# Ledger of designs, part 25: VHH binders against q9fdx1

Target 1, 300 residues: q9fdx1
Amino acid sequence: MEEDGSDWGGLAPEILINIISRLTIQELWTGPMFVQKSWLTVCRDPYLWSIFDLEPWFDSYPESTHLWSPEFEQKVDLMLRSVVDWSEGGLTKIRVRHCSDHALSYAADRCPNLQVLAIRSSPNVTDASMTKIAFRCRSLKELDISYCHEISHDTLVMIGRNCPNLRILKRNLMDWSSRHIGSVPTEYLDACPQDGDTEADAIGKHMINLEHLEIQFSRLSVKGLASICEGCPKLEYLDLFGCVHLSSRDITSNVSRLKWLKEVKKPDVYVPRSGDVAQTERYGHWRLYDERFDIQAMRI
Below, E stands for the ipSAE of ESMFold2; O stands for the ipSAE of OpenDDE; V2 stands for 0.75 times the mean of E and O plus 0.25 times the DockQ between their complexes.

## First folded at step 14 (VHH; framework vhh_6fv0_2)

Design S3 (at its last look DockQ between E and O 0.02; V2 from the best seeds 0.00; counts 0 for: pae E 11.2 > 2, grease 24.8 > 24.2, placed apart)
Fold by OpenDDE, look of step 14:
Structure S3 (fold): chain B 300 residues (1-300), chain A 125 residues (1-125)
Amino acid sequence: as target 1 above (300 residues)
Amino acid sequence: QVQLQESGGGLVQPGGSLRLSCAASGFTFDYYYMYWVRQAPEKGLEWVSTISDSGGDTYYADSVKGRFTVSRDNAKNTLYLQMNSLKPEDAAQYYCARETWEEFWQGTSYAFDIRGQGTQVTVSS
């Protein structure tokens, strides 16, 4: 822009905002914000920040250890906090990865109209910030807390009690399809929650309006599944991929109770033998999968 | 020419205090978030603090939170870092840097487009 000697300073804000509104988040953060004062002002207009979605970028970006670094997390937090400020309370959708309590607590206090929260792969999001989300973001319709290992069943209870409009919950515990092989820190994997039935019970007891549920690689038993199927009668989509403690019979018998069910994804993975189950209790089943088995070989 | 110049570094004892300054020139200072970063010997660049363009928002690394305070005087085009309760692990070359997000989108570590020459902070008894 500077090279062409074009004076963009003369453009009316209304024109600029129309132009800028067509840009991707990446484009906004790498160019227009730094052109001049008028452009910066427009780039930070609340109108542009009702939705903050980094998923397209994450989907296109290769997985790396850097994404799991504290430095990257800090940047995500900074960006999210900035967006929260710019939105002036108008932020309704947040889709990010690798954020922490620092940013999420900040958002919780300032985004009462939040409807969508996706914070996949955020190891340092804990019950501390998520409890705030539950109490302050009561309009929540969609929640993705997949691969957030520091969020407990207690938070799920709080979400269920305080977010009656919740329709979509994604609580996947592992991503075998992805990019994470060799890139995810071991300590993070080791911290994965193991109490599948307790989480299932929380969901079944408190999230009656769920239509979409993903709980991939949960260790829930038939008891947990029963709780979900009994408590969430409106379920249309249920993803049980990787739930190795569920048999086909268990799934069929319980999901038959769901009158609106359109699709169920079955575990479709290798089920460890009884001897291996004992090891899964000791070392975690994902550790076994990662260390002993090829991920591809685990898929049926 | 866009330039950043750090000053105020020195030798202090553990528990001591220093105030760093960064003089900015050649660009509109109040348009940019500013950063303090540091590099210790044989270590990578570490983020220390960030301050918003207006100075209304400040951010700190956990390692310095409660001890360091970032501020700015936009009228003087100057960035400051008050460092209290200094620890030996705080010893590093300290740099001020102008906001950039290229490294984020490229998935790389901090790479600032404009950074000063740095000022050395040594903490020793």
Scores: ipSAE 0.346, ipTM 0.654, lowest interface PAE 1.3, mean pLDDT 84
Fold by ESMFold2, look of step 14:
Structure S3 (fold): chain B 300 residues (1-300), chain A 125 residues (1-125)
Amino acid sequence: as target 1 above (300 residues)
Amino acid sequence: QVQLQESGGGLVQPGGSLRLSCAASGFTFDYYYMYWVRQAPEKGLEWVSTISDSGGDTYYADSVKGRFTVSRDNAKNTLYLQMNSLKPEDAAQYYCARETWEEFWQGTSYAFDIRGQGTQVTVSS
């Protein structure tokens, strides 16, 4: 008794689209979209899919090791590929986590007007798909590659050279949220990129129009910071939380030349709650800060 | 092989309560969203509730909100539906289902996979 015409058959599609357009992707994922074929037909309307955004769901979802499984990655990849198809080239914003090179390469071929790409915590995204994004999605304005440890500075170079409209870059290397502690695989933590000055140099040389930069827990030195501040004169927001190799003097002397700067987040060492202890052992310096008050003074 | 077995149905008076169970086997239970759906005479399938793989998020049809509670025990591979304040309109065959993403996203099926015979809930008087 799965007849499309019998369920909701008295409502015009335009009315159904108006109702559905007020739902988040999470509400579509868990309710109307999944229980009836007539909803599925309406949910595939290209009007709905200029934006594909799973971040509200991820923000409300308890972290678990399941999110890091190949099975979950395949689900995200399949969903992204389907939305790319349903959008018929109209997709402009993608915000997901745990996708792979396969889904991004597929999107790059088919979404030339992409303006926002956020792929937080995607360990199987590499420079291969990101290079394709840089060449094919030249209208990109916002990129979030936080916690994508198989992406290197080469992506930053290619994006900077090919995406002149880029205004927002997020390249955070660690997430201190309590919902992430204890669930993050050790292999992922061990893969964290170590050369922050190379990434900072790529940003400073190629992203002149950048207005918002987040590089939490980057290992850049004052040399990298100087490169960013000289090369990105339009910066309005700079997040340096957890950048343990920068002193307060390094920051104040370099950001003073940024005429448009409205906010700087300091590298201040976070003192973790009891649930966060296991992760701090991999970065030793937080243990020392917790014991000695001000580890940052050792960097001056 | 994927197996879902519903139980716990029966006859109850209006305002009464029942707890349905769904025993799952043949797949990694805690990796899947699970659903309750129901079918009454002369009606098609009706979605009742959804629970996330971890159990952290729950969703309900408007007709059952505030009266039904879905839960799961991932250690026992079991899905539950606590039904309180039962009404004659709740009488139906109840099925549990797991998510089916590939067929759903490619448009060949719905988002849920029914495998069991269901369990009958009857509300009298």
Scores: ipSAE 0.000, ipTM 0.341, lowest interface PAE 11.2, mean pLDDT 76
ESMFold2 (binder alone), look of step 14: mean pLDDT 80; pTM 0.796

Design S4 (at its last look DockQ between E and O 0.09; V2 from the best seeds 0.00; counts 0 for: pae E 18.5 > 2, grease 25.7 > 24.2, placed apart)
Fold by ESMFold2, look of step 14:
Structure S4 (fold): chain B 300 residues (1-300), chain A 125 residues (1-125)
Amino acid sequence: as target 1 above (300 residues)
Amino acid sequence: QVQLQESGGGLVQPGGSLRLSCAASGFTFDYYYMYWVRQAPEKGLEWVSTISDSGGDTYYADSVKGRFTVSRDNAKNTLYLQMNSLKPEDAAQYYCARETWEEFWQGTSWGMDVRGQGTQVTVSS
């Protein structure tokens, strides 16, 4: 006697596509849910792969030094390249961490309709692959290059000139969370960009449609802020947390002309210097960042 | 249908050279990283070399570094392994492999799709 055909393995491919399209990436790749031969065929359907988003996985994954290894980077690159192939040019959103120029160059050549690119903490992504993104992915509306210290202001210029619909830019330079302390390589921290006014100028001159800007721990001065406020009149959200060279007066006088601004996060960071026992216990991990991000200026 | 066909193996003396070829068909060859792996009798698969999709980046196991050179001709859909200064320890069945998501998650080596019959390399002692 034949068995009941009520399990998911007996479903028509069109029904399977609808079910799978609602699962998160984590449910597809880290858990063995509904895996049979028919499911493998459905996983290669281009409709399924318009979005590739690993951020929920990274948000739940405990930090460790292996995330910074070449082997882990190759794993992320492999996953991205496979999804690019299966999407057949249909990818519109990519959110990953710890990828490299190799995977991004591959995606840039094959995903002309990309709208969202987030590649937080990718130390081996440089201006080389980002230049290809700027020229080939002209529909880009959201870019997150936070903690990508081998990317320079040249990328900001190229993106601004070639991606006129960019509305969201995240370029945070220091991950303020304690979960990364001790796992982050020293050479990565040493590569952190230090010329905030050059990056601010690129943003202000070339990103006229920007609505949301995050530049935490940028070393920009009031001149850089003025350039941003003059050049980005549509800003609704501005995150200046850790921007130690801006005073409250500098911020107030420059943002007053932004008619649509709803929220400003001010540079409001305290890192204890000697003698503050309670703050030392809570923020001791920040001593590794002190010299690299000019946090000493906050103590004067 | 994805196909990989290895050739160029044979019997050589210690210190000799061989050039292996891997003919690929049924997929867009220049989109994929390619690998060489080998298997000696009673041993598992051992990674030998990796080459990027463009051929611009190459990687080698420590045991073959400086003696083996991987290359590819994307116009001919062909992967090559130039093996110089061969040692008895290099005797094995050699396979080429394509990177794959499915093979990676099924626990085979580093996401390597080994499909060909391989080519035997024998080094006389």
Scores: ipSAE 0.000, ipTM 0.115, lowest interface PAE 18.5, mean pLDDT 76
Fold by OpenDDE, look of step 14:
Structure S4 (fold): chain B 300 residues (1-300), chain A 125 residues (1-125)
Amino acid sequence: as target 1 above (300 residues)
Amino acid sequence: QVQLQESGGGLVQPGGSLRLSCAASGFTFDYYYMYWVRQAPEKGLEWVSTISDSGGDTYYADSVKGRFTVSRDNAKNTLYLQMNSLKPEDAAQYYCARETWEEFWQGTSWGMDVRGQGTQVTVSS
């Protein structure tokens, strides 16, 4: 930013807050925050940090290997921790990607009023931090832990037990919206959880108020689906895209139990011959979807 | 004018130690996160360490974790990197840089905006 000679130093804090409140997070972090100390102070006003949402940026940014680097993760963590500090406990929504336990544990300890937590594509978020979230953020209404492979069904149980207001859960295991699937590390893909029925049971047993559920590419069986449909009677939206172990009949027979269901997304993917689907090994399953088939080719 | 000047590099044997310094001028030092990057011959820039504005938070690349320590003296406008247990693979030109977050938002390489001329670290038996 060329130091445009405009002496903005004389603006009243109230005016500055008004101006800054209109800026995007990106704009804040690339300009005003670094102009001068007075501006920095205003940029750190708790009023500005009740919501921390990086999704718009991520949506606009192409998928790349860089996003999956430790360096990028570190920056996300730093940013999130800073926002947590500035919010002074007033943070209610966090939407980020590629954060780690370092930032989430920090947030869990300091954000008791958290209602929305979206941390999709965070490989180094584990049960350690998410358990803290479950116990400390009991007002949680929305949780997106899609593509977080180190979060187990145990955490889902804890979330269900401690977050009675949970209405939205996203636990997708494959990201078809990724612009560059090849940019996702193979090791990360290989580590994808395969315990579809176990997770389904956790959801059905402990998340009775769930209205929105996404479990794309889960390997849950008809038993898992039954558990969800029996345990989550308030479901309005169910995304089963990529759930290759579910037949149309299985889906129809179970979702009919859901009186409030408005929309169900069916697997709607090409399932190769039984031999290919029966691959029980974690890597084999993902390799099939990632390397062997084009995204478009997989859709029917 | 924003300036960063690295110093403290040199030749050391494997297992040796060096302490790098970075003198900052032309900006309010204590407002910025600072970080170290390095560039080995025929390699790209590699992030080494980051320290928060107050010095309360420190981060390290896995390759240097446990061996390197970043610190700062805001009163002296100086950034430090204590390097212990040096390895041949640590040999590089080391740069200090000011955090601008532009590289975060643009996805560009580390150290592209404000950095010094660097100081050379050589590790050889």
Scores: ipSAE 0.347, ipTM 0.650, lowest interface PAE 1.2, mean pLDDT 84
ESMFold2 (binder alone), look of step 14: mean pLDDT 81; pTM 0.812

Design S5 (at its last look DockQ between E and O 0.04; V2 from the best seeds 0.00; counts 0 for: pae E 12.7 > 2, grease 26.5 > 24.2, placed apart)
Fold by ESMFold2, look of step 14:
Structure S5 (fold): chain B 300 residues (1-300), chain A 125 residues (1-125)
Amino acid sequence: as target 1 above (300 residues)
Amino acid sequence: QVQLQESGGGLVQPGGSLRLSCAASGFTFDYYWMYWVRQAPEKGLEWVSTISDSGGDTYYADSVKGRFTVSRDNAKNTLYLQMNSLKPEDAAQYYCARETWEEFWQGTKYGMDVRGQGTQVTVSS
């Protein structure tokens, strides 16, 4: 019969579960968990925590340098570890950004039923935690490792071998959202995985059941594309935006093998600078930089 | 620091041959597509040739097709341009470039990064 100054404090647990199950994770972290003990007990119910999805929050939050700080990474890691504990093995979907190997290794050991893992823009996730995911989370059907530049083709091999139900792979190498790409550091560009044909080969050899592939800004050549098209006959969606080393003819000749293909995003990233469109497609986009001559950008 | 050092230019008669070299340092050479560009006096840069990171795919400007051959030795971090049947219009300062990323939409775009002094090719007679 006791009240805590809230109309919600005397509600039966199953009523609270119905209310809480309709809230986003953002609303849960800003509200019910900090009201009273009865809410905290309901919020730790394993049934509530089958899905941990921070993407709506990230999509609505303005790009900010604090998101790239170690403090923020630790906050994301703490939230993920808490949800893993509360789920008691029931967690099936994780969508976060800016997490680390530490939290992913923890989840891999405890969430064998994981079906979706999206960890966009997580620079401190490496093949170490991803190898554990591959061996421990064999029901995985969707993986998004876009902008995770410490992950190599070895992860793609391990995931392909151990996760036969994988249908969706997103491995975009550059985040080209208008607010994310400001003054991109040269070290970031140099650290970006540049072995596009090696990653393409891993995908083609090991991911026969893929239906949806995104590899925006991969530096694969026509040989890598051929490997994907030969090895992934079930592809319905193929995103090659920003794949500057593929021509329209390379793409047309190779994707004709894909019987189920519904959509291809072609690498249309150029404005012609010196010739017709065909020449631009075959030799790349020109930018001049002369270190001896301190014009920051002799841009064409 | 990314460094590109061109060499192998010189004076040659029409119909002659030269082999240009580009020594690369300060980056992982075999991860990057490479380019040759050239510049004649008081003209803009002209694209000459492109080679994939592995060396398996090559591309050429129409003006040099069949006469020039681009190649690379990834173990030696070196890019090459074999120029045969040279013409007076091939006379220029030749530069190598690696791919680079600059603005796209309102962000970074793909481009070519020219850093070296270049090497002069002169064709006379």
Scores: ipSAE 0.000, ipTM 0.291, lowest interface PAE 12.7, mean pLDDT 75
Fold by OpenDDE, look of step 14:
Structure S5 (fold): chain B 300 residues (1-300), chain A 125 residues (1-125)
Amino acid sequence: as target 1 above (300 residues)
Amino acid sequence: QVQLQESGGGLVQPGGSLRLSCAASGFTFDYYWMYWVRQAPEKGLEWVSTISDSGGDTYYADSVKGRFTVSRDNAKNTLYLQMNSLKPEDAAQYYCARETWEEFWQGTKYGMDVRGQGTQVTVSS
């Protein structure tokens, strides 16, 4: 973005807030915050920070090993902490990836009105911070803890007991077969929770108001599924993709109990496409980059 | 602090071989793609080679393809460049560089952000 040198320094704070409120988080963070101190102050207005959503950015960004680095995690943590501070307790939605207990605990202590928490792909989020979330964020309606392998069924129990308004739970596990091979650390993949039935029991016993449940690649058995279907009668959406221990018969027999069920995603045989699209895209990009790489333009 | 330190340069005859090393510190080395670049006298910086984080993918400039081999030891936080069949035109200051960290907000997804002080390679008969 060519820094159009337009001296916007003279704008009234009210006008500036109006303009800034129309910007994406990315735009806010890359532009106005660095213009001048007065702009920074306006950018930190609590009104602007009721929602912190980085998912659009993550969706636009190809999967990379860099995202799983400690350095990146630290950046996310710092950003989240800053937003929590600026929100002055008014933060209601957090959608991030690759955060840790440090940031999440910080948020838990300061965001009592949190309704949406999505922290998918956060290897270092554990029961320690999530327990705090359960006790301090009781207005929680949506929780995405997909690919968070350090969160146990105990935390699910705590969430169920303390967050009665929970309607959406996403607890997807990593697909071992296909898309993340090479981009996700092997150690993290190996740490994938194996106790699908225990988690299912926790959900069925304590999350009676769930309307949306995703448990992709869970190793739950028919017993676990039965627990969920019995305990969560309001389920409208159930995603069982990758649940290889469930037969079609098992699914049909149990989901029939759900009167409000609109959609069920069934286990499908995922054939890993040989060509890691991400790798191909990256390769293509790198090839172009390397061929066109003008080092002179990269003044360190 | 992120640091890169090149070594292994020297004087060699045409057709000779050298092995360059780059010691990395201050960052998680095995998460980063690494680069070798070189700068000859009165010439601009030239890309030589790229290696992926795991070492599974390697790329070379046409000028060095078949003669140079990039590798890495992530356990030792070290990048290597084996240079065989050296030519006078290979004489340059060689630098290792780290791939740019994609900041959430910066448009440039790929590049180099940090490089070492370099090591001198001289090829003379």
Scores: ipSAE 0.034, ipTM 0.401, lowest interface PAE 4.2, mean pLDDT 83
ESMFold2 (binder alone), look of step 14: mean pLDDT 83; pTM 0.834

Design S6 (at its last look DockQ between E and O 0.06; V2 from the best seeds 0.00; counts 0 for: pae E 18.3 > 2, grease 27.7 > 24.2, SAP .703 > .668, placed apart)
Fold by OpenDDE, look of step 14:
Structure S6 (fold): chain B 300 residues (1-300), chain A 124 residues (1-124)
Amino acid sequence: as target 1 above (300 residues)
Amino acid sequence: QVQLQESGGGLVQPGGSLRLSCAASGFTFDYYYMYWVRQAPEKGLEWVSTISDSGGDTYYADSVKGRFTVSRDNAKNTLYLQMNSLKPEDAAQYYCARETWEEFWQGTPYFDIRGQGTQVTVSS
């Protein structure tokens, strides 16, 4: 924002709050927040920070490997921590990407009323912080931990046990075998959860109130699916895209148990008999992920 | 005019210590997070450390964690970097930078506000 010479310093806080409340998060961080101390104070009003949602920005942001840099992660963490502070415990929704345990642990300790947590594409979020989330954020209704490879089935169990109001779970995994060969660090690939049935069991056993479940590219078998369908009777939406170990028959036989099911997304992938890498349809989000993830670009 | 001026660099042996300073002027220093970054020859700009506006929070790159300490004196408009146990790989031009969120939102890998830098050389 070019410093338009207009002396806005004299605005009453009430007026300023009204103006600021109409701004996007991006606009706040690129202008008013840094004009002067009085403006910063107003920008930090708890009223403004009941919801922290960066998804609109991420959706509109050009593809960049910079998003996967430690520097970017650090910025996200800093921003999230700041918002947590400003919210004074009133934060109810967090939608971010590329955050780490540093920020989530901090949030877990300070956001008891958290209802929505979306942290997709956060490689450095682990069971350490997510366990805290499970115990401290018991009002959780929506959880998106897609493409978070360091979160285990143990955390899912803890979430299920401690968050009875959970209605939406997104636990999509990456199709590393077909799309990311050579572009993703081996360590990250190795950290990808491989036991789909274990996670499925956790979901089926502990998340009885789920209405929406996404488990794209899970390696769960028909046993896992059965566990989910038996344990989650309220499911209305089930996304099984990329679940190559499930046949159409398997899906039909099990989802028929779900009385409230409105939509099921099927794997829609071909699994070669030879055990070769399944060919999957690329959704837009996978393209974005593929283009953004580059460890070599982790420089300022 | 916003200005940052780094100082304190020099030649040091491996295992040695240096203390860098950054003098800030032309802006309200205590409003901003401050950063240390470095650039080695033929390498890109690397983040080293971040300190919050109040100094209450500090962050470090894994490569320097446990060895470097960032601090600030808001009354003096000065940022510091205590570097201990220096390694050859720490040799670089070190810059202090003011927090810029534009680079975050625009996806640019560059700090808009940084000093001229101070050279750190680590040699036996």
Scores: ipSAE 0.150, ipTM 0.555, lowest interface PAE 1.9, mean pLDDT 82
Fold by ESMFold2, look of step 14:
Structure S6 (fold): chain B 300 residues (1-300), chain A 124 residues (1-124)
Amino acid sequence: as target 1 above (300 residues)
Amino acid sequence: QVQLQESGGGLVQPGGSLRLSCAASGFTFDYYYMYWVRQAPEKGLEWVSTISDSGGDTYYADSVKGRFTVSRDNAKNTLYLQMNSLKPEDAAQYYCARETWEEFWQGTPYFDIRGQGTQVTVSS
């Protein structure tokens, strides 16, 4: 259905949804909602807001310290709260970064059909809002809490107990050795959770239907890995990049139980990416150490 | 035009002190995290210190912690590095850098180095 073929107000709702989903954060707040009355009506249509996904925008931008500011967090929270309202309970997928407990608690109370929640790099999200998500959003199939350093293993327990359909979990941590780069505030890097085995145990005990797990830079030991492999028999993908306490042999021995495993990403203890100045400087000594001991030759 | 001008380097004996300054112009200084980085001959860039936009939070590389103090004066658009108990390993060209503010859709280096730097030499 068209309204006016001479401007954007004449576009069919399906086309407007596609256009609006590609807008920048700034354009979303100032553009379609205030350009014409027809756009304002479409921007608030509950059908439009079954999916709210900002990850393509974040993936396209360099990280900067501004994104970690309280002012930016407030903008994300306001946008998410507005989308929750506009969805009228129909929101099924949320993918954002830099939100807080305020917006998530609000969403948990109002979005019972939520299936996907990705909130990467949200330093002010804690177990408080995540507990509400676990109890209220029991259809959850995918959770990404990567770089949310105020979330503990308690969230993993509560999600595992209450969300039996969870198939994808991403709990990547910051590379704690990357203090040399400055776009991420150093204090936030220092807050990185250190208890990888407790988190691994929670995953293994409560997430039996998990098919895809990412725990990059976790400090889990082989004990934690064993718990995961015993408790998650349906795993098809396992990302252990940066898990410095696991040898290639530990990984090969433990993942052999996983009948459905299609890919495992192993810790990179050998060679950093070429051309990365900060990575090259830090990994140089690690590279020489690794080559002297030929740890990779123990893979099966 | 964004400008960063380092000064205060020089020759000092081991255990001595220096205070580096970085004069900033051409941008709103108090909106940016600022960094000190250094480069010794035949080595790459090494992060030294970070200070928040307000100056309330400071961070240091392990090699300088307890010996170096970063500070800023937002009214004068100036960043400082107080360097105490200097070691021969601290000898390097020192640069100040601001964080990058690039908008979505493009990438940039994390450190925005604009000045010539200031040389710190430590010798008996």
Scores: ipSAE 0.000, ipTM 0.096, lowest interface PAE 18.3, mean pLDDT 74
ESMFold2 (binder alone), look of step 14: mean pLDDT 81; pTM 0.818

